# VH-VL binders against b7kms5, part 28

Target 1, 80 residues: b7kms5
Amino acid sequence: DTFETVRNTIRIESEVDESLRQLCHEERITKETWLEAAYLYLCEKPEELAQVIQLAQERLSQRKAIADYKRAKTMQERFL

## First folded at step 1 (VH-VL)

Design za4 (framework fv_pozelimab)
Fold by ESMFold2-Fast, scan of step 1:
Structure za4 (fold): chain C 80 residues (1-80), chain A 122 residues (1-122), chain B 107 residues (1-107)
Amino acid sequence: as target 1 above (80 residues)
Amino acid sequence: QVQLQESGPGLVKPSETLSLTCTVSGGSISSYYWTWIRQPPGKGLEWIGYIYYSGSTNYNPSLKSRATISVDTSKNQFSLKLSSVTAADTAVYYCAREYYDFWSGPLGMDVWGQGTLVTVSS
Amino acid sequence: AIQMTQSPSSLSASVGDRVTITCRASQGIRNDLGWYQQKPGKAPKLLIYAASSLQSGVPSRFAGRGSGTDFTLTISSLQPEDFATYYCLQDYNYPLTFGQGTKVEIK
């Protein structure tokens, strides 16, 4: 049997990317297999999954706030 | 384009510490794993260890008690120290870049220094 | 540590010959195997990575195949510049380990 796969482009924080890259290198696994394994593991642990979703929501809110700030600053500079 | 150059003393006395530096030019030391390999005269290749530019290291268990690899990102250099040397440590020492693709896995050692002979002798 | 055994330790060949070198791992290493060429007094040069992928700038007469424990490097038509020692390297697990080398000599 062969796996069917999809290609995705994702953007993550530099520090997180670096840490995950180091982990993957050390353990001889890839970003894709780590993502698959992490998701599958968490799906079997509802309480832990809920905590991860909470963190994801917090990080998304943080990124939105930064984007909003940069947009406002750009608009302000545009009218100087 | 990317080049590696080893430097350090060619002669080291028994029981002393062997110190070598590898200078990376033509590219950044970031985002790669930097490794040391040695080859005793007329013999095969032995992997010593690696360092990632963040400071993370891994060593051949046969050398772990004596080997230390460090990195200086501001100078684009990484270094090997091997303590308590004996005649068995006489070898050509190479630095090399290990290419590990985050998506595909290990892709070999694609860039090597020319090598530097270190003789351990009284 | 994973032990890598190459066969033969040396061989004699003529220009134009087809040369095959084998490498055996003591345990499964997937396709995490590289082939390196070393000429006297020179650093090793990467020829093949991931068992079968040709490194940029390496002539197409070099080909690698295999997976798991058994691997081969083939030179389809030996050239004068190909007389060298060839090493396999498993990069599946640390410590990284090399085979003992195969010396390809002029017949």
Scores: ipSAE 0.016, ipTM 0.730, lowest interface PAE 6.1, mean pLDDT 89

Design za5 (framework fv_pozelimab)
Fold by ESMFold2-Fast, scan of step 1:
Structure za5 (fold): chain C 80 residues (1-80), chain A 122 residues (1-122), chain B 107 residues (1-107)
Amino acid sequence: as target 1 above (80 residues)
Amino acid sequence: QVQLQESGPGLVKPSETLSLTCTVSGGSISSYYWTWIRQPPGKGLEWIGYIYYSGSTNYNPSLKSRATISVDTSKNQFSLKLSSVTAADTAVYYCARGFYDSSGYRLWFDPWGQGTLVTVSS
Amino acid sequence: AIQMTQSPSSLSASVGDRVTITCRASQGIRNDLGWYQQKPGKAPKLLIYAASSLQSGVPSRFAGRGSGTDFTLTISSLQPEDFATYYCLQDYNYPLTFGQGTKVEIK
């Protein structure tokens, strides 16, 4: 039987990374295994999965709004 | 290389608050767990607690109600306050840098400050 | 809390001797154990982490072994600068706990 893994790079907020690192240290697990376990657990819990997806959508929207604000501010300082 | 130096009063009266500062030089205070460990005269080492540079703390449960660790990144310092001291708090106090090994979940301490003796007496 | 017990509490040795210090945990801690050296009047120094990994800058005569509950620190050929007190530390669970120390004294 074949067990395959992939390597990827992701960017997350520094405060979230700090908190997750502390959790992994306290529980003696890795970020990789925590991510796998969290996703698999949520896939068996449709209502909880929906809540997590909503939070993810909110966080993505917030990042986009911040990026848009920074762009507008730069244009105001530059072209006003 | 990174060096740590403790400072604070060497004598504290019973019931008062013990206050110590650790100054970090030769490197940034970021990305590490800044730790306090003490050693009563003639006895072994006791872990007090640590602070991640972002402000997250963890304390020895035996001291949690009295201990507060804080960090000041602008001064490259972190501090310990221990309230309501008694003679049992007389010890050499060390600050130390905590780092994760390659596993990402095991924490070890290096370097350490030289230590500062705090005596609790009237 | 996890209790760490070192044995012996003290030992006398001569330069060139092979010295073994043991550390026992009250429960399984995997390989989440470190060894620290404290010379008289000085701060402790990390020697070994993760039970068997030698810290950078530490002489190769120091070696750590063990897993679970039973651990050893061995100094293969004791040098004059090795007379010190040695502490084990478990980093498996909070609170972090040290052993009581083993003092290595000159004969």
Scores: ipSAE 0.006, ipTM 0.658, lowest interface PAE 11.6, mean pLDDT 87

Design za6 (framework fv_pozelimab)
Fold by ESMFold2-Fast, scan of step 1:
Structure za6 (fold): chain C 80 residues (1-80), chain A 121 residues (1-121), chain B 107 residues (1-107)
Amino acid sequence: as target 1 above (80 residues)
Amino acid sequence: QVQLQESGPGLVKPSETLSLTCTVSGGSISSYYWTWIRQPPGKGLEWIGYIYYSGSTNYNPSLKSRATISVDTSKNQFSLKLSSVTAADTAVYYCARDSLGYFDWTPFDYWGQGTLVTVSS
Amino acid sequence: AIQMTQSPSSLSASVGDRVTITCRASQGIRNDLGWYQQKPGKAPKLLIYAASSLQSGVPSRFAGRGSGTDFTLTISSLQPEDFATYYCLQDYNYPLTFGQGTKVEIK
């Protein structure tokens, strides 16, 4: 082994994971190498990188909104 | 642990359709790719094709016009149909699992015992 | 399709010998190469994946090396149960293709 690597634990949406798994198997690549390649490619493309960051910010905002809604609904049910 | 077992007729007549089923036990058919591989007597191994549990398939171009692989997740089975068979299709047919790991791929980590299909009148 | 060529097609060896077989891909396949052992009348058994990773339960006398186009399988001290046919497989691209096999026979 010539590379130093780190192990990361990430949580992603199940449909996204399933789609990525299929892509990786059909192209005979690994999830980690796809992630590395995608990031390196985007680092060479500032405008595309900015769009990906915007999408990531939107997805994060959606997750927070959903978590807030679920929390509020749980509190409402507990107080009823 | 995971076991695979082939089943189907051992004798098929020329021009007919060869039909085999692989039963998966000791584990779920979901989230893996499942493959058929064959070996004519005294010869090497030939990859036939795969199926993903969602129904997505890919076939060896040499067999694509005749091969169909299907999956039945409720029965934990997947099957091969090969149409218009000739004596050249006489072989031991194996089913196998293609393990889909995110760090490493272990292709064909589990195999069935194989079933001999003879194409003869 | 990617052509896999094994060398030699057959060899004769004695127990205790060091055996090396080679596999060459017609194009670069990274480390996407597996080695399989097949004994007469049995299904093939995975020995090595990702060119050099030993499958669980496989004896340490088996070792794989290589990347790109040139690969080797070495058995450091041949045992009676190692007389078999060995196949390499590229799993880099579809269709997946096997080498023609190397038969390791008793001398």
Scores: ipSAE 0.007, ipTM 0.662, lowest interface PAE 9.3, mean pLDDT 87

Design za7 (framework fv_pozelimab)
Fold by ESMFold2-Fast, scan of step 1:
Structure za7 (fold): chain C 80 residues (1-80), chain A 122 residues (1-122), chain B 107 residues (1-107)
Amino acid sequence: as target 1 above (80 residues)
Amino acid sequence: QVQLQESGPGLVKPSETLSLTCTVSGGSISSYYWTWIRQPPGKGLEWIGYIYYSGSTNYNPSLKSRATISVDTSKNQFSLKLSSVTAADTAVYYCARHIYGSGSFWEYFDLWGQGTLVTVSS
Amino acid sequence: AIQMTQSPSSLSASVGDRVTITCRASQGIRNDLGWYQQKPGKAPKLLIYAASSLQSGVPSRFAGRGSGTDFTLTISSLQPEDFATYYCLQDYNYPLTFGQGTKVEIK
């Protein structure tokens, strides 16, 4: 039997996407297979997985902080 | 439908820089790779390099020290500059759309300009 | 750089003939190979990518096969518009490299 796949749409930062795309191109692999391999590898390494989750949480917090800053600036400029 | 058109001088003097522009019409330059290929009279094809619409480039090592590819998304154009030319650079220069399959390992050129002859002579 | 060698360099054929062109890579390139047709004074045209995938709009008489180092392009029942030079291209590694070309001439 052949692997079943699902389609996902994900949004990542453009700098990260460009770097990952370049890596995939140079190594002759796809983003899809890189994501699968990275996740499977990390599942076997609990300490490394925890570090990746922490980084992901930090990146989400940073995105929220940037969004909050932009929102506050827009409100200030609108309602002065 | 998308079309590509090369433009630039037909004659360049030895030691000078040749400059060619490719104009993309009927579609957006964004989200694609774009490539330059050349063909000396009576000879085969040589890949020069590519540019991704964001500005990332890759060059044939044989030409890397002299070649520069740039993109102008506002004009829907990309360009090639080749410095320090000699008679060996006399060729028809083609621009082409460079497809890279993210779900596969293949790359190919699906749309080509008509080509422009550049002669290097004093 | 990966060297691509085509054979023959030229051949003469008649309309209705079966024509086979071979391309050999100096190292394994999986199925990262394309075939292009060039008529005199014209830009090349993509026929086949990924060794065997026929480009949309290309007649079914064109077929590619092979993997690794040895590849073929076959034209079943050659037509008048098929007299041209054919090039293979490896897209496995940079720089991208073309074969030297095979000229298919009228007999």
Scores: ipSAE 0.000, ipTM 0.627, lowest interface PAE 15.9, mean pLDDT 86

Design za8 (framework fv_pozelimab)
Fold by ESMFold2-Fast, scan of step 1:
Structure za8 (fold): chain C 80 residues (1-80), chain A 122 residues (1-122), chain B 107 residues (1-107)
Amino acid sequence: as target 1 above (80 residues)
Amino acid sequence: QVQLQESGPGLVKPSETLSLTCTVSGGSISSYYWTWIRQPPGKGLEWIGYIYYSGSTNYNPSLKSRATISVDTSKNQFSLKLSSVTAADTAVYYCARTEWLGYSYGDYMDVWGQGTLVTVSS
Amino acid sequence: AIQMTQSPSSLSASVGDRVTITCRASQGIRNDLGWYQQKPGKAPKLLIYAASSLQSGVPSRFAGRGSGTDFTLTISSLQPEDFATYYCLQDYNYPLTFGQGTKVEIK
């Protein structure tokens, strides 16, 4: 009758969120159904899935590098 | 080949409502954003707003309180109503088809009507 | 709203000249910029989208470049049919906003 669902909270880049909200509004879909559809589509496309994973790894590395830089700068300013 | 044609009154009195219709021929009104743009005589272009064929709209905040865009899929037409007009609303009004490429926020107007001059005067 | 400023407001050129028009955004818009050509009494025509992508059917003498806040449209060898007013449009955020236009006139 109905699918069982779970509730998740995620944080994404503000520009990405803005674009995704606009897309969902214009297409009359929800972020939840877009995420489900995107994942299911990619699971059937190994080459595209690998490219998405690569992008995700790159984005994660960039966020880590920025966080590490900010931490190092703050510590240097505080203790010098 | 998709073509757009504006129609409506050439003269509107101050305080009245301006009504314009854009007729789409040579293609379906579906799967596109349909846009209104205006140009006062001797001046630049101003984006008014759009409608998605499903009914979703977005308006220039400067005009949102007065502008209404609607779509009639059975007639392959979309329309603009602008209420409480003043002399500042005198312009050539264009309708246009807007394509969104999917990887940016962007809207591109690839097909335009020829424009219709609307003069607001007593 | 994002303000778009074009330079110059007008220019005079001869057939065969290289013409460059500049457009500046009041904030970063990535490559979400289009260029439109308007001849007197006619509707605008899309020339360039995504800052540098040439619309199908548009002559290769038209080229766009730039990203962020500074953009240019170049016409490599001006033809008689190119005398027109050119507008940039940011399509990064709503409301969509046009530059004030650059009129390319016969010298």
Scores: ipSAE 0.000, ipTM 0.612, lowest interface PAE 15.1, mean pLDDT 86

Design za9 (framework fv_pozelimab)
Fold by ESMFold2-Fast, scan of step 1:
Structure za9 (fold): chain C 80 residues (1-80), chain A 121 residues (1-121), chain B 107 residues (1-107)
Amino acid sequence: as target 1 above (80 residues)
Amino acid sequence: QVQLQESGPGLVKPSETLSLTCTVSGGSISSYYWTWIRQPPGKGLEWIGYIYYSGSTNYNPSLKSRATISVDTSKNQFSLKLSSVTAADTAVYYCARAPYDLWSEGIFDYWGQGTLVTVSS
Amino acid sequence: AIQMTQSPSSLSASVGDRVTITCRASQGIRNDLGWYQQKPGKAPKLLIYAASSLQSGVPSRFAGRGSGTDFTLTISSLQPEDFATYYCLQDYNYPLTFGQGTKVEIK
């Protein structure tokens, strides 16, 4: 039998990738299986899932704010 | 390949609930976000909302009070209910697949053919 | 919500022409932009994702460029099957929003 899988490209912060890579090496698992397991586990824990989603929203907002700031700074410098 | 097919009544009376179902074939409903998009005659596209196979949903704020999306993994289907309809809800309704996570590439890579829903007495 | 504005709203072109359509976002969206083609009576079809990546099976005459707020879709040599309405979509933030569309019609 075969599993239905998809190949997705995701971009994460290098410091997080390094930490996750070390964890996966020590525990002898892959990043793909860790992501699957973490999500499935959190789906069984609604309160914990809500906290993770909040953190994710905060991290996304931070990334957007940084991107917007860099664009605004570039426009300001070009205007000068 | 993956195919999507909308079904539901083409005519709905004002104040009633519009109910549509999307049947997914050629692939599992799991591991993707599934979405509804509508297009009033002669107008542009409006995103309604999505559902993940786990039941997680997100809606366009303009429709959130009236829209409900649900999934039935055993039938490989997902559905839209839109309550309290008016003539402004007359549109072609599309279902589509969204492998969307804000980091993945490409969304709405497969669409149903669309179904016209007219709101009229 | 992020407003997506396309220009022009319509254009007339001949087979073999180079056609350029523009899409502008009301705020920075990085490269989180897709282009869709819709023929009369048909569902939209994904052409370009991540601003510049060509979807599998789409002819190489279609090309997307841009980042931040300004994006373009170029058709390098217009074919008869390319007469359609084109939409941009930002997938940077919820709600997902489309441009109003650009109709490419035959001269």
Scores: ipSAE 0.000, ipTM 0.603, lowest interface PAE 13.3, mean pLDDT 84

Design zb1 (framework fv_pozelimab)
Fold by ESMFold2-Fast, scan of step 1:
Structure zb1 (fold): chain C 80 residues (1-80), chain A 121 residues (1-121), chain B 107 residues (1-107)
Amino acid sequence: as target 1 above (80 residues)
Amino acid sequence: QVQLQESGPGLVKPSETLSLTCTVSGDSVSSSYWTWIRQPPGKGLEWIGYIYYSGSSNYNPSLKSRATISVDTSKNQFSLKLSSVTAADTAVYYCAREGYDFLSGYDFDYWGQGTLVTVSS
Amino acid sequence: AIQMTQSPSSLSASVGDRVTITCRASQGIRNDLGWYQQKPGKAPKLLIYAASSLQSGVPSRFAGRGSGTDFTLTISSLQPEDFATYYCLQDFNYPWTFGQGTKVEIK
């Protein structure tokens, strides 16, 4: 009524998902509300937000490297 | 929502260069691989090539001597240039996203609406 | 280049029918096969990736099977919105190649 929500599908690493799922179960919250709360909390803490962004950039870089490797490996198999 | 939109001239003269741009919204061009696919009127689909924002690319061997795909991250766009066109290059040109999740394999999960390019004098 | 051959090239069906489309690769492609739906005047839409995995948002009446050289797409109970042309695509070896398409028409 006063809240509008958006449905999203996100892909996260399985170990992180398992840990987050356990946390949410123990604390009686959902992944959706945890994500909202974490973002809102960090917006009030600029130094911590900056650290989280740095970690996010690093993880994205790692995913890119893995994706590039997988693509290159597939191309090698095609030419062999 | 991810949306892709093609833009460029609908008519190109034989021997000239065909230039098309795809504008991406709802996603960063840096997050995925991007591809061009074409379809001549009444015929099937033909893959042209792909690009990653770093400049990594690959092309259909039948088109590699004429095709160049590039990325403009500041505009969130990627583009196709196809040189020395002939009537055989008349087709609807689509841009598409190749899914980011490498564990799911290669797929084209979002497409532009397509733009007809006619090669005629 | 790997040749992808679909059969039939076209078929006529009624709402509620079970429709099966076949795709054959000229060489083994593992499970590196996708299925796409294209309606007249529209861009293709991904239905199935990795031969049998249903794309998010695609109805469960669509199912893919197969590996190696022989693949099928089945629509268990055809709906009015399913009248379209269907294409298979191999992404095993460059260049990536599509089948010629199967047109599913209303009787």
Scores: ipSAE 0.000, ipTM 0.553, lowest interface PAE 18.1, mean pLDDT 84

Design zb10 (framework fv_pozelimab)
Fold by ESMFold2-Fast, scan of step 1:
Structure zb10 (fold): chain C 80 residues (1-80), chain A 121 residues (1-121), chain B 107 residues (1-107)
Amino acid sequence: as target 1 above (80 residues)
Amino acid sequence: QVQLQESGPGLVKPSETLSLTCTVSGDSVSSSYWTWIRQPPGKGLEWIGYIYYSGSSNYNPSLKSRATISVDTSKNQFSLKLSSVTAADTAVYYCARGEIYDYSLGSFQHWGQGTLVTVSS
Amino acid sequence: AIQMTQSPSSLSASVGDRVTITCRASQGIRNDLGWYQQKPGKAPKLLIYAASSLQSGVPSRFAGRGSGTDFTLTISSLQPEDFATYYCLQDFNYPWTFGQGTKVEIK
């Protein structure tokens, strides 16, 4: 009504999604409004924002490692 | 200087739940990730699982059905609960801080002293 | 799960000796391997991460080499404080798995 919105599709870890879905159900909110609120809150708290960015970097590194592993494993299988 | 210390009962009866707490000082449990590793007497090391401070966790599949790791940021602690214990769960339990070195996610520089948990009637 | 096999399971050595411990992974793990030292009654201590990177504060006589499936830890000149059990750990894939350990004991 008073806000313009954009539709986005994101892929997150299934365990995180289940936990977030449970939180949203218990608190009577939606994933979209939780995401908006979390970002807006963190923008007002630079120290906490830095911590979240660190965690995001750690998770991204982990996902890249898994992707590299799957690629390497496929290559190994082709030469066996 | 980061220090970790395990605490919990040293004796647990078969079929009960083993509960251990790791108290962290010199660092915030609201950063990085935190892990539990165990060692049966005279045997090698076994990784149990880890938790990021955000609540995301991962477990050794051999223990996943029985193990739960949680973080208490207000007390700067994290804990392990292992249900339905048997004599095979008798071990020294260590807590450790996870380090991230490039893609090496399972590197642990800071460890607690370890606490022996005996499962016996 | 990735199986980590260390060899030998134990060895006897004298102060000043060059000691080499081997760790073999059941499948390729790149350089996602760490080495740990454990003295009797104490917690393990990280020596090497990413197969070859020396942890800060660890003496330079410790060196890690290898990639893929075959890894070695070398102690170039064994000191009295080095008599311990050594473990390798792969963190390439879950579950993270340790080798069975190599005990370095005094001759």
Scores: ipSAE 0.000, ipTM 0.598, lowest interface PAE 19.2, mean pLDDT 85

Design zb11 (framework fv_pozelimab)
Fold by OpenDDE, second read of step 3:
Structure zb11 (fold): chain C 80 residues (1-80), chain A 121 residues (1-121), chain B 107 residues (1-107)
Amino acid sequence: as target 1 above (80 residues)
Amino acid sequence: QVQLQESGPGLVKPSETLSLTCTVSGDSVSSSYWTWIRQPPGKGLEWIGYIYYSGSSNYNPSLKSRATISVDTSKNQFSLKLSSVTAADTAVYYCARTDFYSEGLVPFDYWGQGTLVTVSS
Amino acid sequence: AIQMTQSPSSLSASVGDRVTITCRASQGIRNDLGWYQQKPGKAPKLLIYAASSLQSGVPSRFAGRGSGTDFTLTISSLQPEDFATYYCLQDFNYPWTFGQGTKVEIK
């Protein structure tokens, strides 16, 4: 039998992406199956899941800060 | 997966206010910049503006005096209002997502299907 | 506002052809340049961001190059599904601005 997949655009920080890519290559898996497996594993590990969520929230905050900085910078450059 | 869907009247009379809403699914509106873009029939694309979940917004100077973008985080929606419309505002209006990451912005990686708004008396 | 000038405005090509579209900015925009594909009656689709980064799911036959003021989108081997209008976008400075578009038609 077959299963359906959903296509997503996943953008990962360059250093993390490289490290993950290397791991997947060595273990002969894909980033997709890694993500699926990791999620399923964490679903059974509530404490670890909470830690991952916290880390994810921190990383999101960093992304937002970078975006805000770029926005501010471009606005300044508009008037220079 | 991220999906965007425009909704609102397809016909607006001159001098009235164009009002559209974009409903976002598969992603929280707090995770990106949310953008409106329009395209007159047979013409190119024009960036209207965007909004962040915090309410911070930026507009095209060509439309700034007439355009207002708002966000409703509780509904996972953002909206566009364009006042004092004329025939020149007839266009397909798109909502789109601008993503961001450590390397910068990624404008318009997801789009709604677009909705035609015709300005006519 | 920064003006983006695409060339050519239209071109005719055959399947298998190498197609190159150019986008020139009126001032330096670093690598803050994206390429979009639009088919009739459809929303534009992101192909390339940051001048040369391929969007996920986009075929490798698409390539973006350039920095500063001159940018190119190249389709190494044109496929039937590639006939469309292409737009460049600068997000270096506000307002963000598109090129006027390049229509790639079948010869």
Scores: ipSAE 0.017, ipTM 0.732, lowest interface PAE 7.3, mean pLDDT 90
Fold by ESMFold2-Fast, scan of step 1:
Structure zb11 (fold): chain C 80 residues (1-80), chain A 121 residues (1-121), chain B 107 residues (1-107)
Amino acid sequence: as target 1 above (80 residues)
Amino acid sequence: QVQLQESGPGLVKPSETLSLTCTVSGDSVSSSYWTWIRQPPGKGLEWIGYIYYSGSSNYNPSLKSRATISVDTSKNQFSLKLSSVTAADTAVYYCARTDFYSEGLVPFDYWGQGTLVTVSS
Amino acid sequence: AIQMTQSPSSLSASVGDRVTITCRASQGIRNDLGWYQQKPGKAPKLLIYAASSLQSGVPSRFAGRGSGTDFTLTISSLQPEDFATYYCLQDFNYPWTFGQGTKVEIK
C-alpha cells in the first residue's frame, strides 16, 4: 500500500473551481494532489500560512453574509 | 449538540414585566433564528415571535404591543420581555431554534425544557 | 391568521396499531407544515418538517403527507413511547400557528 487516503467532498465557488481545474489541466496534476501540495508547502511557511488563513476567514465571512441574506429573504416571504 | 435552556423568575405580579433568558450552547446565536413559544396549563401552543442576531424580529400580533425579544451575541443568549402581564399570561414558556435546509425552513428543531411562569399576587 | 384544525382531538390506540392524525389549514400553505410530539411535562419535539421530511433521529414509523390544506401524520406501528399529544404547525405566513393538538391515549 503506497498511501492510505480518505474520501472528501468539498464545495467551493464555481469560478474558483473553474480556475483551479484549468490550472490542473495545464500542469498535468489533480485537484487532490494540488490541495495536498499547497497545504504541505504552506505548513513550512508560517508567515504565508497566516495570510492564507486570513483570506479563508474573510471568504467564510462573505459566505455567511450571503447565507444570511438568503435566510432573511426566506423569512420575509412569509409576509408575501 | 445544540441545547437551549430557559431561565427567569417563575412568579410575576400582575401589571409587571415578565423577563426570560434562553442560553444557547452547541450553536452560535448568530447562525439561526430564535423564537419564544408559550403554552398555558392544559392548552395548546402559541408562537410569540422570533429574533435574528442582526435585530430583525417579528411578533404574533396578539402580543406585539407587549412583547420584546432581544439577542446578546457576547453571551450567546436571547431574551423575552412581556410587559403588563395578567393571569392570562400564565404559561410554560419555551425557547426554540428555526434552522434552514436547501428549500426552506426547519421550524423549532430544538427546544428548551420550558419554564413555568405564574402570574399572581 | 391561518387557522389549523386537527382531527381527531383525541384517540385511543394499542401498541402495534396504525394511527393517522389529520390537520387542515384554513387557506393554502403549500408544504410549509411541521409535526411535533409532546409528552406530559416535556417540551415538544420536531418529527417532520416541510410536510413530509423526517427529522434526523426520528423513527421511520412516523410519516407525513399532504400539501395545500390537507395533511396527515401516520404512525405505522404505535410503540409505548408514542403515547403523546401531537401538534401541527404552519410556517407559511405570520403569525405561525399550531393546531389544537391530538392526544393519542392508551386504550
Scores: ipSAE 0.263, ipTM 0.747, lowest interface PAE 2.9, mean pLDDT 91
ESMFold2-Fast, scan of step 2: ipSAE 0.006; ipTM 0.643

